# Designs tried in a protein design chat: VH-VL binders against q8kdm7. Part 12

Target 1, 259 residues: q8kdm7
Amino acid sequence: EVNYQALVDADVKAFQGFFRKEFPDVKLEDFGNGVYALDEDARKQWKEMEEFPPYELDVEAGKALFNKPFANGKSLASCFPNGGAVRGMYPYFDEKRKEVVTLEMAINECRVANGEKPYAWEKGDIARVSAYIASISRGQKVDVKVKSKAAYDAYMKGKKFFYAKRGQLNMSCSGCHMEYAGRHLRAEIISPALGHTTHFPVFRSKWGEIGTLHRRYAGCSNNIGAKPFAPQSEEYRDLEFFQTVMSNGLKYNGPASRK
Key: E = the ipSAE of ESMFold2; O = the ipSAE of OpenDDE; V2 = 0.75 times the mean of E and O plus 0.25 times the DockQ between their complexes.

## First folded at step 6 (VH-VL)

Design u4 (framework fv_teclistamab)
Fold by ESMFold2-Fast, scan of step 6:
Structure u4 (fold): chain C 259 residues (1-259), chain A 122 residues (1-122), chain B 108 residues (1-108)
Amino acid sequence: as target 1 above (259 residues)
Amino acid sequence: QLQLQESGPGLVKPSETLSLTCTVSGGSISSRSYYWGWIRQPPGKGLEWIGRIYYSGSTYYNPSLKSRVTISVDTSKNQFSLKLSSVTAADTAVYYCARTPYYDSSGFFDYWGQGTLVTVSS
Amino acid sequence: SYVLTQPPSVSVAPGQTARITCGGNNIGSKSVHWYQQPPGQAPVVVVYYDSDRPSGIPERFSGSNSGNTATLTISRVEAGDEAVYYCQVWDSSSKHYVFGGGTKLTVL
C-alpha cells in the first residue's frame, strides 16, 4: 500500500528546505514570526509591541466566553479537553466525516450542538475564543498527520490551491510567500509562507481588531484580484490543512500582533 | 541584572500551609513578555514543576498538585508567591522560583532563584 | 502522563565526548530543553529548542532530537562539566512542564 505520511514528510522536508536555503540565518522555529523573522528592525518594534500586546483584552474576553455557561448549563469548556489547550489538535482530517476540521469550525459546532447560535466567522467573539485557546496552547509543536488516502486527497487539494495562479494578477500563494518572501512590495515586506498558520488569530493594525486566518485568506485573495471563498469553506480548510502540515515541527505561537 | 530570590519559613508542620515568596529585582514582574513559576526538588531527587503565573493573575498548575496549590502575584512589590496547603513529609524539598519567556513560544526556564529548602516536620 | 527517561549516570574521561540521552514517546515532535545543575546550585539552561545554545554557553554543548530519543552532547569534556543534567519538555495535552529524572555526569 501507499504510505501517504511518507509522501507528505518528503513534501515537508522540501518546503522547509526551501526556506532554510533562502534564509540561512533564520532559525526554523522563528518563521512563525513571519516578517519579524526576516527583518531585525521590524522584529525589534514587534517585540516592544508584544510587551504591551493589543490583543490582551481579547484573550481575557475569550477566556470569559470559553467558560460562560450555555442555557443548558454546559460551556465551550465542555467540548474541549485539557482546559482548552487544544490548538495543537487543529486542523485535523476527520476520517468519519471525510473533511478537515478547524479550531473555529469546532468552536461553532460545540455552540450549535448545545443549542447556542454560532459565532460570526473571521472576527469578534470567534477570534477571541480562538485567541484564548491559542494563548494557553503557546509552544505546542505542530504535528499534523496525513495517514489515509482521504486525508491525502484533502492535503493535495490544499497543495493545489497554494500553488495555483489565481485572479487578475495571475498570482499564487507560493508566488507571493515563497518566491517574493522578504521582498518589499508597495512599501511592505512580504512574509514567508513557512509558519504562516501558527500565529493566528492576529491583531493587525490595519484591521484595528483581532481576526482569523480565513479573514487573512480572503484579504490575500482580494489583493491578487481573486474572488475570496467563504470562511470555513472546503477550499480554505484544505488550504489551512496543507499550510499547517508544511509547518510540522514548528511551534504554535498565537495570538500575535501584526502590522 | 535580573535576579530572583526565594524567601519564607524553612520549617512547616504537617497539615499546615507552606508559604514562599519570590522577589524579582533588576526587571519588572509586570512585563507581558514572561510567566513566573515554581519548581521543587526533594533531597536527592529530580525536578518537579509546581505551577506558573502571568502578571494578570492567570495560572497553570501541575495536575498532581492543583488541589493544594495557589500562586499569586503582587505587582506593587514586584513579587509572586506560592501557597501549598495540607503539607506532608513528601513536600520536603528545595523550592525554586523561575522565569519563562512568553512571546516567542518558549517552554524553558531562563532564570532561576537560588532555591530555598523547606522541611516538613513536627 | 508523559514521561521522560534518562540514564541515572554517565562517566567520561577529560577531553572525551559525553552523550546523555532523554527517551520519550515521539519526543522528536516536542521541543527539548537541557539544564545543567552543578552540586548545590540552581539549574542553568545549556541547550534549548532541541539544538540551540543560549548566550554564554560554550560551543562544546550541542543537542539533537528525533524519533523517541533526544541527546545532549558535550565534547571536549572538562572537570567543571560535572553536574546532574535534566531534559525537559512542555506536554500540551496535560499543560505540564515534564522533567527527566536526571543524569549525573562524572568526569574521571
Scores: ipSAE 0.000, ipTM 0.387, lowest interface PAE 18.7, mean pLDDT 83

Design u5 (framework fv_teclistamab)
Fold by ESMFold2-Fast, scan of step 6:
Structure u5 (fold): chain C 259 residues (1-259), chain A 122 residues (1-122), chain B 108 residues (1-108)
Amino acid sequence: as target 1 above (259 residues)
Amino acid sequence: QLQLQESGPGLVKPSETLSLTCTVSGGSISSRSYYWGWIRQPPGKGLEWIGSIYYSGSTYYNPSLKSRVTISVDTSKNQFSLKLSSVTAADTAVYYCARTPYYESSGFFDYWGQGTLVTVSS
Amino acid sequence: SYVLTQPPSVSVAPGQTARITCGGNNIGSESVHWYQQPPGQAPVVVVYYDSDRPSGIPERFSGSNSGNTATLTISRVEAGDEAVYYCQVWDSSSKHYVFGGGTKLTVL
């Protein structure tokens, strides 16, 4: 019988080993801080921003939305255990549905199952609810399992997406966020791929508001001249699943401020 | 209780477009947990899936029919529709609309309309 | 394209056990659903996710799925069980709902 978890664990060791080798002075856990793990000046500015984080009101609004009664008297709180401290449960592969379920997908499925309209995917209320859940889940360990053939197939689709070259710049996620990680591109420092999914949703200065991981995926696709996939498409959910598995052993640390 | 009902012309001329609508009552089509599909059955033959749609407009089509089929959804009317272009006598069948819980990836069809016979003849 | 193979017909006497097979390459890794279609009526699901039974379906209906064969088993067959039975899977590689060709159950 193929041990899919053992194959995945070997991939995780190799992926994390790449970053240990390229950045020997950075603790593995600190890669969740993105560019702020790599650059002292950027880290100093980030810590000053985090003293009075621009997303604090979004977290409060998200808490209010999480507990707001639906027309039927239930709320988002009825769908999530432990008062909503569930970031560590997502994403996961749903064995019955044979698909990756993200936190944002679960939020909207709860709303629709209770007669409410889904939130728009990329920003606004879905990002605020996600920010609240991330905030109260801060420090939960990433521990995503890939045990079945079906889960492994989804993982491999995400892996293929991550390594595929796309767009006018002919760049892959791996090219940008492994090969070029830590390099300066004018005013920007390219973030390492390790820990990439653990700090969302993010308040980006460029956006002027909080946004989801799939909004970032679409923005990155546009920046390299590639047509983005829809938020919560199978492609982006599988990509999130793969990247989160690569961060097994790190801690969730969102929401966060980013450039 | 949830019910699905097919409607549309029962006779279509060769080379024309077959157009059917499924009206959903007793439940909302605007649900992420469900796909809505069309299945057909030629006289004396088996079931053939045509395609499925969810409320966002995302579709999956049978590859053998993909060049001729369009499925659309109108969430304001709680309906979804099938258009099959360039029909021939081979498209004569009973057409069913149906719901799939748990998406497409492992889903089954839990509620079916009664079916409507569409005959292609001149 | 993924293909599900069913025998065209199965005949049993009342009270006997009918077994309807659904063959497919590595079908044991898929979720198999079974539909009963009485003459002139829409199909109804009788077994889903290999072995689960919907509310209202008699316990005489059961399913299994392993390797290259899924099986619908109907014990203590009754005349009212006469119908065409279809198996169905979702083929994730082609994004296609695949139905078997159907098996006509005749109770003599």
Scores: ipSAE 0.000, ipTM 0.376, lowest interface PAE 19.3, mean pLDDT 82

Design u6 (framework fv_teclistamab)
Fold by ESMFold2-Fast, scan of step 6:
Structure u6 (fold): chain C 259 residues (1-259), chain A 122 residues (1-122), chain B 108 residues (1-108)
Amino acid sequence: as target 1 above (259 residues)
Amino acid sequence: QLQLQESGPGLVKPSETLSLTCTVSGGSISSRSYYWGWIRQPPGKGLEWIGSIYYSGSTYYNPSLKSRVTISVDTSKNQFSLKLSSVTAADTAVYYCARTPYYGSSGFFDYWGQGTLVTVSS
Amino acid sequence: SYVLTQPPSVSVAPGQTARITCGGNNIGSKSVHWYQQPPGQAPVVVVYYDSDRPSGIPERFSGSNSGNTATLTISRVEAGDEAVYYCQVWDSSSKHYVFGGGTKLTVL
């Protein structure tokens, strides 16, 4: 009778403790704001973007898609409890299927189960629906459980991915977003890993549109000279699962604007 | 700087429609960052949310009042309005308009009007 | 429908600590906001997002939220703190802003 949740809780304490020690003047909940928690000038510019958020029309389009009837008369609203305010429930480990289920995966599974085609991954309509769900879920606490051995195995795969050096530049997620957090890379400030998953999907000025977490994972992989995994691959779902667990106790605050 | 001001008749007859307007000054109702809402308080009782509106016209209504409530927005006048139909003495209350930041706060009311008493009597 | 339960009244002496509770099923999974309503005035938010304070609200006001109970704590209470205090959550399942019944704080 191994208490896997206790092992995970110890990891969460150590991970969050690293950031509390490295940035003692930053409130735990503010790490979800990324670089805007660390840099006053960047935060000021971000606040200005949020007065006229570029993702507003995407949230409205996502709401329309969420309620749009399928050919069978049902809709995405039929698949999600709490009127769609479910961002805080994802990702989760499905004990019957023995795999991590993400919000985007659940959206497309609902569509396919009702005779509709799945949305393309990473951007477009899937990001719009995700943005709507995020907007009505804002402030929900992150509380991802890891109770079974199978869930713990998935968690450990994500942890290994996060800490492993990859690609031609021999870099890891932890190297960039823990060791170099708050440092400058040319004109940019590197974001802390804590709270990384709580603000997606994001409108990035560099993309000119909203995109999902797995689109960002692919972009980060390319930046270090590593071949990206497919969106919603087991590797990226397990990575999201690990990172979201590390944010347990923070509040979901998406969608968001980012550089 | 931001100010919200309720206006409308202080006396409404039973069975008629209660109509109130909130005028926003020192800030734009067309802001993407905010919802605008109505809350009421019967004399000596607690607060009850009526409904909220986004500048696009999107609304949320209290389920117990939904069949009688319409909230609308007029961005050209920087105003939003409440209509509550088929009123009874139970609708006698101070009516407040208020603003809700929708990013990062999950539905708190950060600025309130002073409130206006509406009495339902014949 | 989701219900928030507050005690109708709390009495404290000046300089003491007042604790006002807000009970709700699994309220720890929701964001709790607190409003102060002085007699004859509109409500003012004093704590939002469980524990954060708006600009201008003294640090004597603090909040917590876990399990089935949220608490507003007012330390070093002053006569000017006399008011009715309301807790509030958004209930996503019904799309409803729910207020507690209010707690009247009396400073002896």
Scores: ipSAE 0.000, ipTM 0.391, lowest interface PAE 18.8, mean pLDDT 84

Design u7 (framework fv_teclistamab)
Fold by ESMFold2-Fast, scan of step 6:
Structure u7 (fold): chain C 259 residues (1-259), chain A 122 residues (1-122), chain B 108 residues (1-108)
Amino acid sequence: as target 1 above (259 residues)
Amino acid sequence: QLQLQESGPGLVKPSETLSLTCTVSGGSISSRSYYWGWIRQPPGKGLEWIGYIYYSGSTYYNPSLKSRVTISVDTSKNQFSLKLSSVTAADTAVYYCARTPYYHSSGFFDYWGQGTLVTVSS
Amino acid sequence: SYVLTQPPSVSVAPGQTARITCGGNNIGSKSVHWYQQPPGQAPVVVVYYDSDRPSGIPERFSGSNSGNTATLTISRVEAGDEAVYYCQVWDSSSKHYVFGGGTKLTVL
């Protein structure tokens, strides 16, 4: 009786409409470039960085890991169709398990199912494999469906997380990445929430290495004085699910360089 | 324990090419997290960036010097080098080699060589 | 092209606070780095990315950057802080690193 997809589509229209109104000169698809869509000086610096991106070696290492045989003779390539060009399939709501499945979750589940230890979250090998998959999936359209009540419940949990004020500074993801998008904080430009999930994993200069979206979620939590949730917790998976749905119609464009 | 050491002729004649080498020890020039550059300082004046290089060979140069500058890297010797052509008295300066961590277009220089004075005169 | 302006000199008494400014059009949109150059020595970074400090640099050194002015603040100044201080940014429009003219700090 309830058309959950129609409710979600209305939210997407309103969310994307907010950014079209605040940044009328920015093309919708360019929001995936983050701050580089909003600031000319930052965009010029970013283009220079992308001419020799610091994540190239992580992509190559990720390719090697993706094809490296497990003890049983299989590999990560055995778990993912299309030679690993599957970024567009994630995240999704698994109707049988009643939970959001992320790309990183699927990578580690493949490893464990084949007798291997899971990769540590946030950085290192999990980020390198994710970077390789993102690289070969570049340009796939974001098209995350929310058709069942269970999927809609997960979506709503992510939505509530995104809009809730948290931590000692009493700030929300929406306060930072919608209301303050394009503003300067200590000479750093705050990224727009639209397209936020489409460019991960990222090489951040401050990290000195490639890192996952959930590592960024933890960093954002710390910045507002809030205790971070564990990577791949239900809270962060639902948040990723909501944010990715908000980017429906944009293209995946990762990995990427960021400050 | 990272050290950078400049070497090369301290005297260059006008119109000729200034050539310097930076030897890196205690760390690898083949690191993807770092860029390697040259900065100069004329006597009694401030610092001026010349250019930098990534170990892959990718270079960026000061636009004011671009037509005269070539920076190269030799990963087998853990060295990078500067050539500045058509020198004049205005090129007399202490030349520093330095390392830039992370973001190659807006990074800071975290390690510097001791500097070497190059005088342009007949 | 892009220019960073520093006062040529600043004098303070021991124990006082020195403030060294770096002026630039819309410098608050750029990352500012600060170097200390003691007489006859190579520069050493003392503050990077506006306000961060490298390991080994005393917390007396701090920085800020907003609008058209970045500032290096040295509290409880010591005689050993005498040096020329340079600010530095990347100018994306010209694709080069710009240094200020330097400020000589004298501890009287």
Scores: ipSAE 0.000, ipTM 0.401, lowest interface PAE 17.2, mean pLDDT 83

Design u8 (framework fv_teclistamab)
Fold by ESMFold2-Fast, scan of step 6:
Structure u8 (fold): chain C 259 residues (1-259), chain A 122 residues (1-122), chain B 108 residues (1-108)
Amino acid sequence: as target 1 above (259 residues)
Amino acid sequence: QLQLQESGPGLVKPSETLSLTCTVSGGSISSRSYYWGWIRQPPGKGLEWIGSIYYSGYTYYNPSLKSRVTISVDTSKNQFSLKLSSVTAADTAVYYCARTPYYRSSGFFDYWGQGTLVTVSS
Amino acid sequence: SYVLTQPPSVSVAPGQTARITCGGNNIGSKSVHWYQQPPGQAPVVVVYYDSDRPSGIPERFSGSNSGNTATLTISRVEAGDEAVYYCQVWDSSSKHYVFGGGTKLTVL
């Protein structure tokens, strides 16, 4: 019998070991801080910003949306247990549906199931609701399981995406966020891949607003000359699933500010 | 409630381009939850998926048809369209437009048009 | 190039149970959907995600999926169930919605 979880656990150890070896002075948990784990000057500026975080109003608006009654009298709160402290449950592989389910996917499925229109992906209200859920879930352990062959297949598709070279610049996620982690690109410092998914949604100064992980995936695809996939496509959900598994043992720490 | 309606010429000459339009009513094609697709069925044969489109213009195409297929969307008219180039008698089929939830890559087609027969002949 | 295999026909008497199979390599790792196509009509989904039913579909329609075979089961078959039944999966490696060849259910 193949123990898929053991194969995945070995991958996690190797992935995290890569970053521990390349950045021996960085605590494992701090990789969730991205570039701010690697660069002292950027970290100092970031800590000053986090004293008055630009996403505070998004969290408050997200809380209001989470509790806002649907036309049928229910709300998003009816779909999520623990008062909405559910970030640690996502993403997961749904064995019945045989697909990766993300937090944003679950939010919109709740809305549609109750007769409401889905939120637009990537930004706005879906990012605000995600920010609220992340804020009340802060500190939950990342512990994504990959036990079945179907889940392992999804994990491997995400892994293939992460390591594959794409677009006109022939770049991969691993090339940028492993080999080039900590290097300067276009006057910014490239973040390490470890911890990438734990801090979303993010308020990026470049966006001027809060945005989701899949918005970031699309932006990165455009930057290397690759056509982006639709938000919440199988490709991006499997990629999120793989990357989040790689962060097993870290803690969720979203929402966050980024440059 | 939601209705999908195929329209376009019922006869196309060999080597020409087959063009069909699907009009969506009772719902918005600009919905963030759905892809819109084309499926065909030659007389007496099974179903074959042609391709699907998201309202942004992002497409998936059947690999066997990809070189000949273009699907486009017109959100102002609440329509999406199929162009299949270089047709032959093998392209004679009933063509259906249909909807599928895009947040489920393993999704199913939940609403179908009635289908329109397109015959390729001279 | 993923292929789903269905028997071309199944015949049952009214009140009997019809079982329609859908064979595919490791199909148990995929979600299988089933469509009913009555003569001259557009297909209608009758079972989705292996075993769930859309609103309005009778409980006598059920599904299962494991290993290399998915099965649509129709209990207490009625004359109105005569149709061609298609299974369908999404093949993520080729990014392709794959349909089976169809099974003609005849109620005699």
Scores: ipSAE 0.005, ipTM 0.481, lowest interface PAE 12.9, mean pLDDT 85

## First folded at step 7 (VH-VL; framework fv_teclistamab)

Design u31 (at its last look DockQ between E and O 0.58; V2 from the best seeds 0.00; counts 0 for: pae E 12.1 > 2)
Fold by ESMFold2, look of step 7:
Structure u31 (fold): chain C 259 residues (1-259), chain A 122 residues (1-122), chain B 108 residues (1-108)
Amino acid sequence: as target 1 above (259 residues)
Amino acid sequence: QLQLQESGPGLVKPSETLSLTCTVSGGSISSRWYYWGWIRQPPGKGLEWIGRIYYSGSTYYNPSLKSRVTISVDTSKNQFSLKLSSVTAADTAVYYCARTPYYSSSGFFDYWGQGTLVTVSS
Amino acid sequence: SYVLTQPPSVSVAPGQTARITCGGNNIGSKSVHWYQQPPGQAPVVVVYYDSDRPSGIPERFSGSNSGNTATLTISRVEAGDEAVYYCQVWDSSSKHYVFGGGTKLTVL
């Protein structure tokens, strides 16, 4: 029997070690704040904005949607334990289905299982419900388990995706968010990959609205001239799984505001 | 109820392009919940996957056929299509269109068309 | 180019149990789906995700998957079960749906 968790834990230590070396003055726990972890003035401005955050109404709408009765009298609350404070349970590898399950996937599976239409992916009500769940889950530890060969295979597919160069610009997630982390690209500072998945969904000024992690993946693909995968595709779910495993030990801190 | 129906010429000459259309009724091909695929079966032989498409145009193809296969969607007609170029006698098969649930399991085909036999000969 | 191996045929008398195997390297890490194809008809899913059964499929159809072998089990076989049975997986490394070669179940 191979100890897959030990193999993955070694990768996590190496991955996080890269960022600790590149950003020695940034506490590990602060990498969940993205670019705000790298610049103290930006951090102070962000904290002021968090007194009245742009996603506040989306969280309130998400709470209403979470508790809204289905036609059968149940609600999203019927599908999730802990009163919906479940951000820290996702993503996970489902051993029966042999696939990664994301929070957004679980939300729509709950709806379909109860005779409701699923929400559209990437933005809108899926992101509002995800934001509510994230808001009541703040401080939960990232602790993604990889205990089977099947889970390890999904992890390795996400890892391969993260390091693979693609698109017209021949760029990878790792090239931008590891090698170029902290550098400027146009008017933006490139965020470190460590902690990327802890703070979604995000309200981005560029979007003018709240959106999901997989919306951001599609946007990054377009920016480098690569055709995006479908939302909640195996590719993007495995990428989320890999990225979230790399953030093991950090805390979930979504929803967040970003440029 | 959902139905898938293959249509197209039953006879194709060698070196030409095989062209089939799958018409979807009782459901929408623009659905965010499904992939749409093609599978073939030579007479008396097993099943071989050809490729799949999402309504946005994203595709995956069988590596052994990839250089000769194009799958496309026409959302206005609720149809998706298969083109297989440079056919030979080895491409004689029953061709099925099929659906795969998107949001829970890329990996099994929950609805199949009746199949259409395409013979490659002159 | 992941390969699934099935026996070409299995013969059982009515009322007996048929077991149809699907072999593959580390197939236990993949979700296995099973299709029934009666003569002259399109395939129909009878088991998916190793052991789940669609509505309308009798309980006597069951599945298991571990190690290098998945198995479709049909208990109390009836004449109407006579068909070719295919196993199928998704191979993420090649981005390819893979079918087994098929097993013809003959009801004696």
Scores: ipSAE 0.007, ipTM 0.510, lowest interface PAE 12.1, mean pLDDT 88
Fold by OpenDDE, look of step 7:
Structure u31 (fold): chain C 259 residues (1-259), chain A 122 residues (1-122), chain B 108 residues (1-108)
Amino acid sequence: as target 1 above (259 residues)
Amino acid sequence: QLQLQESGPGLVKPSETLSLTCTVSGGSISSRWYYWGWIRQPPGKGLEWIGRIYYSGSTYYNPSLKSRVTISVDTSKNQFSLKLSSVTAADTAVYYCARTPYYSSSGFFDYWGQGTLVTVSS
Amino acid sequence: SYVLTQPPSVSVAPGQTARITCGGNNIGSKSVHWYQQPPGQAPVVVVYYDSDRPSGIPERFSGSNSGNTATLTISRVEAGDEAVYYCQVWDSSSKHYVFGGGTKLTVL
């Protein structure tokens, strides 16, 4: 019988090895800080900003939303264990549903199950709740498992997406975030792919607000002239699944501020 | 209680366009959680998916019908519609509108209309 | 295109167990849903996500899915169970909802 976990572990080793080789002065755990791990000046500015992080009010709002009673008297808090510190539990592959389940999916599934309307997927209350959960989950290790054939298939779909060239520019995720990692694209330093999923949701200065990982995926698609997929589409969930697996061993450090 | 109801002509001439509307009651098609779709069944045959639509207007179609199919949504009327162009006798079927829960899931069809027979005949 | 294969018919005596199979390449990696369609009526979900049962569906209905075969099992078959049963999946590669050809269950 095929040991799918072993196959994935080998991929993780190779993937992380690539970045360790490219950036020998960067500790593995620091890749979760994105470009701030690569540029000292940017890091200094980031640290100053983190004294009063732009996402602080969103975390507070998220906490309120997390505990806000539904019409039936329950709340999001009733759906999640460990006081809501569950960032490390997601994403995971649901063996029954045969799909990747993200944190944002779980949030809205809880709401819908309790008779409430789901949040929009990319920004707003979903990002605030996600930010709160991320904040109280800081320090949890990324440890996504891929044990079954079905899970492996989802993983491989995400992997395929990550390396596939798309759009008018004919670029892949890897084309930028591996091949051009640490390099300047116009005025922006391209972040390494390793650690991409550890720090979401993020307050981006470009957005002027907090947003989810899938919002960022859509933005990247637009940047390369590809039509974005829908948030929480199978494509983006599988991509998140793959990227999170690649970051196994890192620590969650969301929410975060980014440019 | 959610109800779906198909409406439209039961007879269409060859080469014309089949047009159906599904009226949804007891729930909103503007939900971000559900897809809305069309499925047909020729007499004495199996089920065939035609297409689905999201409240935003995003669609997926059966590849075999894609060139002839248009699905649209009218959130103000809580309706979505099917147009199938250049019909032939092969398009004679009972047409169902249906809902698919779990926007992001490999879903199933949890609510169905009663179906409406559309016959293509000269 | 992804294809689901069902036997065209299954016959069982009342009180016996009916098993309806749905074959597909690596179908065990997909979520399989089952519909019951009585004559002249719209289909109704009887099993979803391989083995879950909707509220109102008797416990006599169960499902399993592994490898290349999904199975709908109907125990203690009743006359009212006579219908055509369809399996269905979502094929993410082709972005297509795929139905099996249907199995006519006859209660003898």
Scores: ipSAE 0.357, ipTM 0.776, lowest interface PAE 1.3, mean pLDDT 95
ESMFold2 (binder alone), look of step 7: mean pLDDT 93; pTM 0.941

